# Ledger of designs, part 2: VHH binders against C-glycoside deglycosidase alpha subunit (carB)

Target 1, 368 residues: C-glycoside deglycosidase alpha subunit (carB), of Microbacterium trichothecenolyticum (Aureobacterium trichothecenolyticum) (a0a0m2h8p8)
Amino acid sequence: MTALGTPIQGVTLYSFTRAFHGREYDLEGLIRKTAADGFGPGLEIIGFSSFRGFPAIDDAYAGWFRDLIDEVGLVTTSLAVNADIGIHRDRLLNQDELIEYMTLQIKAAAKLGFPIARVQISIEPDSMEALAPIAEAHGVTLALEVHADQYASHPRILALRDRYEKVGSPFLGFTMDWGATVSGFAPSLIEAYRRRGASEELLGQVVDLWNTYYEQGPPADQADHGQRFGSFIGLAARHGRPDLGIDFGINGTGLFGPARVDDWRTIAPWIKHVHGKFFGIDENGEEPSVPVRDLVKLLVENGYNGAISSEYEGWHWNYWQSPFDIISDEQAVQRSAAEAAGSRMITDLAEARTQLGAWLPNTEGAHA

## First folded at step 1 (VHH)

Design a5 (framework vhh_6qgx_2)
Fold by ESMFold2-Fast, scan of step 1:
Structure a5 (fold): chain B 368 residues (1-368), chain A 123 residues (1-123)
Amino acid sequence: as target 1 above (368 residues)
Amino acid sequence: QVQLVESGGGLVQAGGSLRLSCAASGFTFSDYAMAWFRRAPGKEREFVAAITSSGGYTFYTDSVKGRFTISRDHAKNTVSLQMNSLRPEDTAVYYCAVDLYSRWYLGSPYDYWGQGTRVTVSA
């Protein structure tokens, strides 16, 4: 029997993209604010948007960064890294260029103190296999993100899982993104559409259409995905609002994944990090579209001892609320859910560091 | 600075073909979904096609399905729209677009657009 997991509380700075790109905070200011607001101890950062010149990281800068993290009392968890930016996917793949580029990012993650690199969904099984010995050499776990429009039992994800099983490397796994398994169209986005002049009839039909797809389950193939996307565009057009069509389609098929919570059991042993994706907190203090309580319960019951990085993505449309106000409410739901499952979230820095170091493979040289 | 430069537009007879290209710079091209939109004279901007960052999924408006094909070339930092069996109603200025914040969420307040390339389809 597996012991109950004690996931580590954390946040991804992606939640604060508007504040960062709007120059409200620089990287140091944002790190200090997230620490002061109690969103840690776990910290995920997006490499290419946060570190100038990434993946080239100067020694002095890396030292400054690690010193800052230690000063504010956080532990680095995951660094989001890029796919092979110079290599054409459909031509003969140049493996040397891909390996070199990914190696630079893995080295950057190690240098900055991140024990995990979140790799993008576009990376193929052969590439993950080739990167395993490099990941091991640098003490950085590669965690490929499973997000909508994909899901745990998606054929591509299962092919990656089967390759991981065959390779047998503890440095290969997945980042679980909760956006793949939502239980409703986000009310905060419905409100954003209402503020853009959408009629209540149209808004009700958008919700009804998404619920129909949720009952049907994930799309069977790319053609089914395309049909669903087109149906949202057609709905908008029939109501005289073609300006909303792409928003409906992209969000309804690509952001709000209709897979069920139990679908995650297909890859649970390979989950190395979690994006606690969410889109809003209602007047009852709950996330009405993401089943946070069931997702945390699944992680606890599967012995998950890694970090959950709360990821507020409602900032794309909710500009009437600060993400700094909403993260703590979502984290309270996570703590409550872990307690209800007979466990707890880790919020103590020393305990988080000790557990993350024991949970991940040999991270010698990485700051955990 | 983000730049998107469209090319390939022109005058073509109904039933003909055109290939539009969009050259992208100022961001990590392979990380972001790309889309084509069009604006006909006196009308609002309309979605045409989108391709995910991986190229694994493509999306089309109903009126162009089976006629248009969107593709991307990471080595050249380009997204292309192959337009076949063109109709007079395809006449529009065509724009490529990217959202740098969500990897494939298009239509956000941070949309970046090119200057457009004009397509005229004669009857």
Scores: ipSAE 0.000, ipTM 0.253, lowest interface PAE 12.9, mean pLDDT 84

Design a6 (framework vhh_6qgx_2)
Fold by ESMFold2-Fast, scan of step 1:
Structure a6 (fold): chain B 368 residues (1-368), chain A 125 residues (1-125)
Amino acid sequence: as target 1 above (368 residues)
Amino acid sequence: QVQLVESGGGLVQAGGSLRLSCAASGRTFSEYGMAWFRRAPGKEREFVAAISRSGGSTFYTDSVKGRFTISRDHAKNTVSLQMNSLRPEDTAVYYCAAKEGYDFWEYTPAEYDYWGQGTRVTVSA
C-alpha cells in the first residue's frame, strides 16, 4: 500500500496572464504579489513569456532571480519550456537541433533554480529518451504536459509512459493538467455567453451537448473530434448565433476535456507536477466544472508529494472577476479535499523545500 | 510607418497544413517585433505567436506549440506562420501585427501599433 501523499500548495503565473501582459505588474511585482497573497509556497513560471531572451539567461540575472524568490519566501517548482520544432527560420528543427534547443532550456531551468521543466505535448518518445541523460546531468526533471484534447490513456501518452518505463530514468515524467478531466461546461463561460446576448435556450443546449460528449468519453479519433467541434458550430447557427459557434467548438472540444478522473491512474506513478486548472468558483466556494476534490483525492491516494500549481484560466472570458480574488478559494478546496482524504496540503516553505528535494530525483551536485 | 498584408489563408481538411505570409512595407520593418493573432467570429483577438526583431526569439500560445512555426525573413520583409496538424478549432481570421520596440511580455492586441486586414483560415471536420 502506498503512503498517502502530501501535495505542496502552489500557483502558476499563467493565471495572471491578463494582468502581466496588460502591464498591471512586471515580473518582480507579480512574484511579490503572489507571495503576499499566500498563493505559494510553490511557484511555476512560463520561461519564454517571462524571461527576456529566453532561453539565454545571464548569470547575474539568475542570481537576482534566485535572491528574489528567497526574499519573498517561495520555492520554484516548474519552468514551462518550448518543444517547438519550428524555432528556426523557414524550416522545422530536425531531431539533433531539437535536442540542442531543449538542452539550452534545461540549462536555463537549472540556472534559475527550477527542479522541473514542463515540456510541451508535441515532444516524441525518442526525444524524451535522448534528453534523459541531459536532464539528469543538470538536475532537472522533464514533465511532459498532458492536457486537452489529450488525456492520460491517450495512445500518445501511453506510448510515452511505456518509453519512460523502458528507459527507467527518474528524470522523466508528466505534468498533469486538470483541464483534461472536466466534469461540466464552465458556468463562468456560460455567463460570459449570456452577457453576449445568447438565449437561455441556446445556453442550455450547449451544456446538454457537452454533457452528451462527457457521457461518451474522449473522441475515438480525429474525425470524431471534428464532428464534435462541428456540432457546436451547428448548434449556434440553428439559434441564429453563428458568431458564437467557433467559440463553443474551441472551448467544448479543446479546453473542457471529457476524460474521467480515474483515467489519471494509468500514469499516476510518473506525475511530477500538476496544473490545478480551474475556470471559476461559485457562491458555495466550489469549482462547479472541475472535480477538484476527486483529483486531489487521487493524487493523495497515489502518494503524490509534488506541487499543485493552481492555474486559473477563466481570465479568458471572465472580465468581471480578478484571478487574485479566486485562487485562494480554489486552494481552500484543495486543502479541504486533501484533509478529507486523510492527508493535507503543505503550505509551509521549509517543509515544501524539504519534501520537494526528497521526492524528486536526488539532484545534489547535479546542477551545472 | 508600416503596412501589413496577409496571404495564404484558405480551406483545408483537419490534419492538413497551411502557410500564412505577412508582407511588410515601409521603413520600419526591421525595427518591429511581429505577431500573429486570430479571431473567431464574435470573439476577441487571441494571441497565436510572436517573433522578436532579430528573429532569434519566438513565443507561442500553448494550443499551437509544436504545430505552428513563426519565422522572419528580413531580406523579403516577411513574417510567416507555418501551420501543421490543423484542427477545426484553428478556424479563424488570422491577423499579422507589428509593434515598435517589441516587449516580449506584451501579448495583448492593444499593445500592437499596426495590423493587417486579416486572412481567413477554415479547417473542415
Scores: ipSAE 0.000, ipTM 0.211, lowest interface PAE 17.0, mean pLDDT 84

Design a7 (framework vhh_6qgx_2)
Fold by ESMFold2-Fast, scan of step 1:
Structure a7 (fold): chain B 368 residues (1-368), chain A 124 residues (1-124)
Amino acid sequence: as target 1 above (368 residues)
Amino acid sequence: QVQLVESGGGLVQAGGSLRLSCAASGLTFDDYAMAWFRRAPGKEREFVAAISYSGDSTFYTDSVKGRFTISRDHAKNTVSLQMNSLRPEDTAVYYCAASTKFLYYGLSSAYEYWGQGTRVTVSA
């Protein structure tokens, strides 16, 4: 039995993508709003969409950013970085070029004060191994995101885990994305489809089809995944709504992962950061499609002392509700779940800084 | 280098039609979702229409549904926007955009590549 974890409360600015790109807030305004609304102390930012010229970051700009974070009382947790091998559009990056590109992003994370870089799932084990000494040199932990249509026990994820064990670097791990372990089709998305004129019969059959796949568990292979995707398209077409087909397929197979909560136990020791993905809060103050309480309990029972960055993804279809109104409700579920598990969420800045510095590998300055 | 080059803009009377085209080069066209955004003077970019990488799914903002049609030609590496029943409110610079992130079709930040824009002026 390990000591119970005390996860750090946080948020990712990805939750507010619509507000940011609609010019309701610039980056500074969004950071200040996030702090003022009490979504911290942990803060995750998407590098390539938030920082102009990324990964090239001026020293003066980095100093300004760190000073702003200190002023508003937040602690930077994870910077989402890009692994796109197609950056040269006339050819693919070779491994040396990919390592060089990733190195620039790791340096940017360090310069901006982020102790974790969220790496996209497309990176291969050999590349993660090659990046480990670079990550260590810059004090940045690389946390490869596990999200649908992959999951903790997916063969690719297990191959990465086995390579991490062999390499033995504490700077390699995973970002746990709760979208891989969804227990129901999001009611907010069903409402969005209803607003787009979908019949109650079609909506019921979308829910029934997803529940059938949930009972079967994750797809056995790529062919099974493709067949599931096609089945959602076919369902829409049979009801005279081919305009909804791709949307049903993408959400049903790529956003709402049918893996079970306990599946995360296969990689729990390597979880460095968490995307607390969610799609809505109901009238009872619960998330009806993501098993937040069970996921927090698993993290607490496995001694997780890192941050959970609440990630509201319902903004893709929910135009009638502000994401700023829903984050606090989801974070209340997280706090309640941690307490029910015999622990608590950390919401104090000084306590969060101290714990994050002790939780991640020996990184100088993680307390400041 | 990736290039998106728009054409077909111009001046038209209310109730008229225009067809915009976007020629894509320097990318594997079939792997990209394509979209049209517009920007009126003094405003930010607004989503207009998007088409999936396969061409099987199309999305429109409510104000253009039934009037505009987006299509793509894989043989020519082009995406087109047929604009019918044009209104003075449709006056804007129209931008072609490309993304591998089709799930986020309505969000300008999801698009990695952008054209220079083509101007559409609709007089009353």
Scores: ipSAE 0.000, ipTM 0.115, lowest interface PAE 20.2, mean pLDDT 87

Design a8 (framework vhh_6qgx_2)
Fold by ESMFold2-Fast, scan of step 1:
Structure a8 (fold): chain B 368 residues (1-368), chain A 124 residues (1-124)
Amino acid sequence: as target 1 above (368 residues)
Amino acid sequence: QVQLVESGGGLVQAGGSLRLSCAASGFTFSDYAMAWFRRAPGKEREFVAAITSSGGYTFYTDSVKGRFTISRDHAKNTVSLQMNSLRPEDTAVYYCAADTGYYKWLSPDQYDYWGQGTRVTVSA
């Protein structure tokens, strides 16, 4: 009944945070490297960490940036924007001040040629409603990120969805982050803990504990979430490793979300962008902790024509695999999954530009 | 790059209140979970409270439940700990912490996601 989606292949530069901060690549070098490695055509960039003086963007710099993107054969998809970093540490921003700050970032996204702004999970429904006419005026879609510890059917996310339905703006939606629907504790992180001296008994029990919560599904309420977090801390302490406790808790409840793939159906019509979050590729060429194949199938079946920005997040514990080597493996799984679902991933620049412009009205000028 | 600065500590009488604040910079505050730990004289660091990246979930050690409230303010890049009905056994140095596993591989200085601490003394 619904036409199958043809998602656009892409990457977020967040995958290469270590290389960028370690001065292995500057922004231009990293953009050229990702294009050359075939991770495009879609490109997502983090505004505050990548652009000097953000959100103040000089016209000449914006022109240079757009020319670079055109030269290397990429298309800009999503710009990650901030709610409050470094603005006022001694007072609260009121709603008007927040809207003004967000407006500057929306203008920066438009100036740099990004059709989508990834907004942070903390933004409230009233603020999203107030931003809708501003987003439309600048041709930038606001896509609030849904990541662990939240999930598609979380009461906060459903409240946002209900407001989006009431407002009726095509410029409001969500960034789907696959970390909310993980199917196993990442083996690469278990290996990192092993390298930090954790016993095999402790490692087995942290995996078992997470699997118990996966079987139960997302926490019923704040009290249940608190008990789950505390249980990881207690497990580490009982094994004489309180130094690992909060890390187990944060990753077990905040990074590896136990919601099921089908949970995304609650917000599927409002998905504007996807973070293809992943933590490793095994010897069989599969992602052992993220159900990539089922997630891509869901997107295809729901007519998703936006970009999937592959987001390797194993880099902050897995030093034995280069992010530049592992992204291609994960993207191969995405392409295979789309084909198995009766569709395909778009990897051609011209097709990507045409589809992104058609799927996101008012983005026709964003790349020209 | 990550910096956490605690404030609000001091001397207070038993039954009194204090509000601790932790100002965060150098990272996307709303993407990180935040926690408070404390170290009493002659003891190891103890977990006190945590708040998720969204602010939607809070966690407390049993000894402070109903007395302490953790909150975050994304507009100010702060996490706060409201401490009510203080007891002499709450006397400790209180530390703000952010994502103890994140960015640990960027450089050695990225491992120190702890603030310097703020001293709380509760007199009998």
Scores: ipSAE 0.000, ipTM 0.237, lowest interface PAE 18.5, mean pLDDT 84

Design a9 (framework vhh_6qgx_2)
Fold by ESMFold2-Fast, scan of step 1:
Structure a9 (fold): chain B 368 residues (1-368), chain A 126 residues (1-126)
Amino acid sequence: as target 1 above (368 residues)
Amino acid sequence: QVQLVESGGGLVQAGGSLRLSCAASGRTFSSYAMAWFRRAPGKEREFVAAISWSGGSTFYTDSVKGRFTISRDHAKNTVSLQMNSLRPEDTAVYYCATGPSLEEYFYLAESGYDYWGQGTRVTVSA
């Protein structure tokens, strides 16, 4: 039997992408605001979009960053890193070059104080195995992100899990993204379509079509995925709104993953970090499309002591509400769900630091 | 205003590799995605791949997943498409395009893109 987990409350700055790219906040301003708004203590940052010259981080800048994090009362959790083999215009990276590129990013994560690096899903099992001793040497856990259109029991994810089990490294695992296990089409997006003049009949049929796919589960193969995508385009066209077809297809097949919550049990022991993906909060204070309560219950029951980084992604279409106004509501659902499961979310900085250090590898003194 | 110029096209044997590049000049808007489309003789243009402004998100059509890689070089203001394991059916004129997009959300239709390059020809021999 596993003791109940006490996940750490946190946020990813990805929630504020529109504000950041729109120059409403620079990095320091955004960090200060998230701390002041109480979204911590955990903080996830996207490496190459947030840090100029990434992965080259000088000592003075790293010191400044760590001092800022300490000053505002946050703890760094996950740094999103790249695994793109096409970074050079004239050639692809071979495996040795990819390992070198990933090593630079792992060193940057350690230098900035991040115990976890979120790795992109394109990386192969052989590369993860080769990176394990490097990750250990630098005290940084590699957590490959599982998000839609993939899911926990996807053949690729199971192949990675099996390799992790064979390697036996505590520095290899997954970032769980709740977007893979959505239980309803996001009402905030339906409202966005309504604001674009879509009829109530069309909106009802979009919801019905997605519910049909939810009952069927994830697509069997790429041909099935293509048919599902095309069915959303056809639906829009039949209602005289071909202008909405691609949007229906992209969101219906690529953003709202139809896998079930229990599917996460296939990889639960390897979950090192969580993206608490969500798209809106309704008048009852609940997330109507993401089963937050069931997801938190699963994490608690499986002894998860890492961070849940709330990730508001409704900003893509919801221009009438600020992302800063709804993250606290979603975090309240997480806290309520953890309590209902017989546990709690950690919101105290000192307790979060202590638990993160015990759950995850210590980034200090790990370099061999 | 944005101007896009593609390069790197040519003749290659089936199973070979080719790297296309797209150079952007002028001012791009925040959150603009870069994409590659292709048009085979006698067909309409079809979506191939897209990359977000930050480079953190990519999307590929099923027929090229695992064979093609899209990448962005912010310092050079270029987008590249690395094409591996090329097939005769990949023969087409390849177009670079840019248009408004939110991170992780890409238009797959031509109408979603404001600026287009002139195209570069790729011919894959049997």
Scores: ipSAE 0.000, ipTM 0.247, lowest interface PAE 13.9, mean pLDDT 84

Design b1 (framework vhh_7nfr_2)
Fold by ESMFold2-Fast, scan of step 1:
Parts: C-alpha cells; structure tokens; sequence
Structure b1 (fold): chain B 368 residues (1-368), chain A 123 residues (1-123)
C-alpha cells in the first residue's frame, strides 16, 4: 500500500530562454514575472545560462538571490549544472578534473539555496559514487537527468541505478525528463517546418518515420541510433531540403524519445525531480505529443512528493506564441491528471516547503 | 567557463553590408553547432542562421536567405555572419549562441549566449 504522491507545481526558467537571453527580462524580472503569473511555487534555474561567472557565486549576490526568492514567494528546487567535459578548447576533462568541476557547482547550488542539482547524463557511475559524500556534505541531492536519446531502462541508466543501490546514498537519484517518453511528433514543430517551406509530403513522411521508430521502441545500440539519425537527414535530402536534415535528426532522435511511459517504473523510486517537458498546447487545452496525464498518474501512483518543473521546449521553433501564455495551460493538465489519479498538485508555498523538507534528505546546516 | 564575445555591429545605410564576428572560448568549438539570433527593440527573439560543428551544413531563416552567409573558422574558434543588402527590418541586437550538445544527453539548442552586438540600419 504505497501512499499516493502529491507532486509540487513548478517551472524551470529554461522555458523562458528566449525572454532571458534576448534581454526582455533580467534574472530578477523573470523570477518576479514567474511568481506573479502563478507558475510556482517550485523554481528551477539553469546555472551557466542564468548566473554570470557561474559556478563562482559572490556571497553578497547569493544573499540577494535568496532574499529575492523569499520575497516573491517561491521555493528553489533544482539548479541545472553542467558536466561538459569539453570545457577546454584543446582537451577533455579527466575524472579528477570533472569531480573538481562538479564540486564547484554543488557548492554554488548550496550557496544559492537549491536542494537539488540536475546533473547531465554524461557522468559515469564511478563519478556519481565519488560525488555522493560531497553532495551529502553540502546538503545537495544529485539528480542525473534521464533525457532522450536515453531512457529509464537504457543499460547505462540501469548501471547508474545499480550503483546508487550499492552506494546507498539518499543524495543520489534521477531527474525524470518527459522528453524520453514522447508519444507523437510535436505538431508545433511540423507547423514550424511548414513555415520554413517544407512540403506537406515531406512533413507527412517525417511524422511517418518517427511513428515507425515509436512502434519499434528505443534504438538497440549506438549504431542503431546513428542509423535513425541518418535516416532523418536522408529523408530531408531526398526531398531537396538538406537544410532541414540535421534539425529532423536532432529532434526526431534527441528530443522526441520513443520510450513508453511504463518504462519509468524501472527507476521510479530514485526519481528526485521531474522536468515536465512539453512542446505545445492544442485548441482542446491538451498536449498532443507528450502523454502528460499518464506521466503524472505514474508519479502519483509511485508516491512522488517532489516537484514537477514545467519545461516548455517548443520555444526553439515556436516564435509565434509566448511561453508565458501556455505554461498555465500545461500546468492545468498536470493538476487535472493528479486529481484524476486520486491526488492533487501542491500549489501552496508553505505546503511545498514542508513537503520538500520531508521528501529530500535533511539539508539543515548544509553550507557552501 | 563558456564565453562568447560578439563584435562588428554598428550603423549602416540600407543596402549596405556588415560582418559580425563571435570569438568563442571555454569549450571545444568544433564539436558544437553555432547560431546567430537577433532581437529588435520591443520584439521577440528571431533565429537567423546556424552552422554545424564541421561547417558542412548551414541553415538560414527565410527573411535573410540569399542576403546573409554564416561561416566558421575552427582554427581561430570564431563564428561569422556576413550580412549583405541590409534592410531597416534587420535592425536588432545580434547574439552568438552555442548549441548545447552532449554525446549522452542529446541536443539542447541555443544554451549559451554572448552579450550581443547592435546593428542599426538607417539612412
């Protein structure tokens, strides 16, 4: 008898990358607008794109940031950190250098008041094991993102899960990204390709090709993944549109993951945070390509009490709609789905703070 | 660690030309696709052009196709935008953007931004 989960409503500022990086809003303005528009109480921020000089955070700036979050009535959930081993122009980071780089980002997360760091999928089990005592020392849970072209039952993800089981640290887990379990090619992206002059024949064949891969399930190995990627490039070239090839390949294999919702059950007990990935809302107020209702139901049934950070990623191609207009619609679908599953989403700040404190490992007294 | 520094903007008359540059550091430049994005005052962000890591593939917004050329120098870690036949509608701050790409994580387009360079087309 597992108690039903009550996930916390939230948003990632990644949804507003156009507004922030295009300087429509500075960080303070974007945080204030996010709170005012009711997208909280949970807030995820991307470290490298949001904080100047990251991961070096000034003490006065950290104090200002924490005070701002308190003032606007939000609770920080996850800081998205970088595991880019190619940060030097002439070489890749070795394991010791990666651990040092990650340690600086964990300290930044603690200093800014984030109880979770979203870790990129490139980190190996040995590195996650080495980071566990550092995560514990700073009171920051490491939640490695399961993102397309990987999925919950991927051998690499299962190897990480098995290492987590062996290590036994409550500071190790996963960020569930809904982009790994997409059920249709995003209609908003088909419309974007149509606006770029793609023929209806080509658009139909892109959808058909992705649906073929959805029926086959995730790629068997890296060679199969490469062949799928190449097949999208080849399709564009055969229609005289090689300019669309890489975009078809990236979105078709890296953004729209063909794994099924039930696949998440392989790692559900280790899910610490959720990216509520979505690409558009239709005229019926539903997400036509992401099975939001089934994903929320799975989280509720698994007893998930963490945050779901709504992540609008349609902004990469949808220049005709504001993300500020559609996040509330997607969050309404999440609330409706939780209620249909016999539970609810938490939208109250005090309740969200209390539940996060009970859900995550004790972070009291943790310091940067 | 990632730094993008744009230059080459300025005032130009309609029909004129400009060459924008973006100096990149803090990452393996040739491993990442790069983009130019612009934002006019009071308007939303508009993607302008992208180039693959090798430089073998280039892409353009319909509004600039045939007038702009994107190029890269992977030895100098520099991205370029050559802008010909400039129109008043091209007036914007132009941003160099690194596409986020990790071998294991899939694709995150337009992850990192520079401070931008102002292009003003007026007579």
Amino acid sequence: as target 1 above (368 residues)
Amino acid sequence: QVQLQESGGGLVQPGGSLRLSCAASGFTFSSYAMSWVRQAPGEGREWVSSISGSGGSTYYADSVKGRFTIARDNVKNTLYLLMDSLKSDDTAVYYCAKEYSDFWEGYYPLDYWGQGTQVTVSS
Scores: ipSAE 0.005, ipTM 0.224, lowest interface PAE 10.7, mean pLDDT 85

Design b10 (framework vhh_7nfr_2)
Fold by ESMFold2-Fast, scan of step 1:
Structure b10 (fold): chain B 368 residues (1-368), chain A 121 residues (1-121)
Amino acid sequence: as target 1 above (368 residues)
Amino acid sequence: QVQLQESGGGLVQPGGSLRLSCAASGFTFSSYAMSWVRQAPGEGREWVSSISGSGGSTYYADSVKGRFTIARDNVKNTLYLLMDSLKSDDTAVYYCAKEPLYDRYGWFDPWGQGTQVTVSS
């Protein structure tokens, strides 16, 4: 009998990008509000945008940060890190320089108490293999993010999975982003376009165009992706709204991934962290464009004991609704889905800390 | 991979004009659409304007249409934003971005520091 997973409830501060970068909250204030609003116990933070001087984190600051997390009753889950070879204006990083840059970020994650580093989708299998012993030495699991326009069964993702299997390191895996498996064009974004003066005819045709691509499945290659992108631009132009074309293309091809939920089964054993992506909550308290209940069921059935970091990404267009008002509604759907699958979400801090430490390898030492 | 360096911001009075520039490197500039995105104090990122790789198509947010002009020089790998009839509501940090606007870290690439535009008397 396979034991059912008990995912840990959490949130990523990426949900509050507008509040943080707009100086509405500093990091401490945002952490305190997140805890007070009950979005924990799991907490994901974006390293390069949240910590001044990242990845250079001194011991005193790391101690202050860990004390703050303890004080507010949260547990750190994932730290988002960079894998960009273009970080210097005058040159590109070679492979050895990328490994060194990643090593500094892994050390920062360990100092701050994060057991997982979320790695960008662009990193290659050879780099992940080279980083495995470094990840193990510092007690930090590397979880490469799978997001649109890629998906679990994408040839690139399967190549990474195959390399992980050959390497055999428990410190290599994936961050599952639910945006790769969207089941409808987000109604909150349709409402945003309506507020920008788009006609009901145009809005209906945007939804219809995305639905035809959903039926066809993910784009076969970059040329197919480009054709789909161009078709959204052309649709907007035909309705006298070329100002909306780029947005239609970006969201329709790059944000709302048309892969199916069962596609995640190809990499389920390697899922170390989850971005619980969502774009809005309807009048019935449901997420109308993300199949949350099926995604949570898949995680539970595959024994997932890590965190689901709710990631509200409707903030890109939904300025009339606070992300602080809808995270709890999304998390209620997740808890309901876990219960319907015969399990539950962990919301207790002590239980979350204990399970996360047992679920991930060597995480007890990650604060060093 | 992408490196973007913005410049040309500053303090101007309402009704004034500014020209922003963005020097691009690390990719084949002419093969990608480019955009300007701004962030005002206390607000989220707002898309301002986009231009196709060839420069043949331009798009503008309703709030800036008729006042701003986006342009590019594919020989110099430089993107421009010409801003006329500036209003206090145009006060923001302005960033240039490579398409697709949505990246794994946000809906535009955070490659530069941006350039501050302040419209006040």
Scores: ipSAE 0.000, ipTM 0.206, lowest interface PAE 13.4, mean pLDDT 85

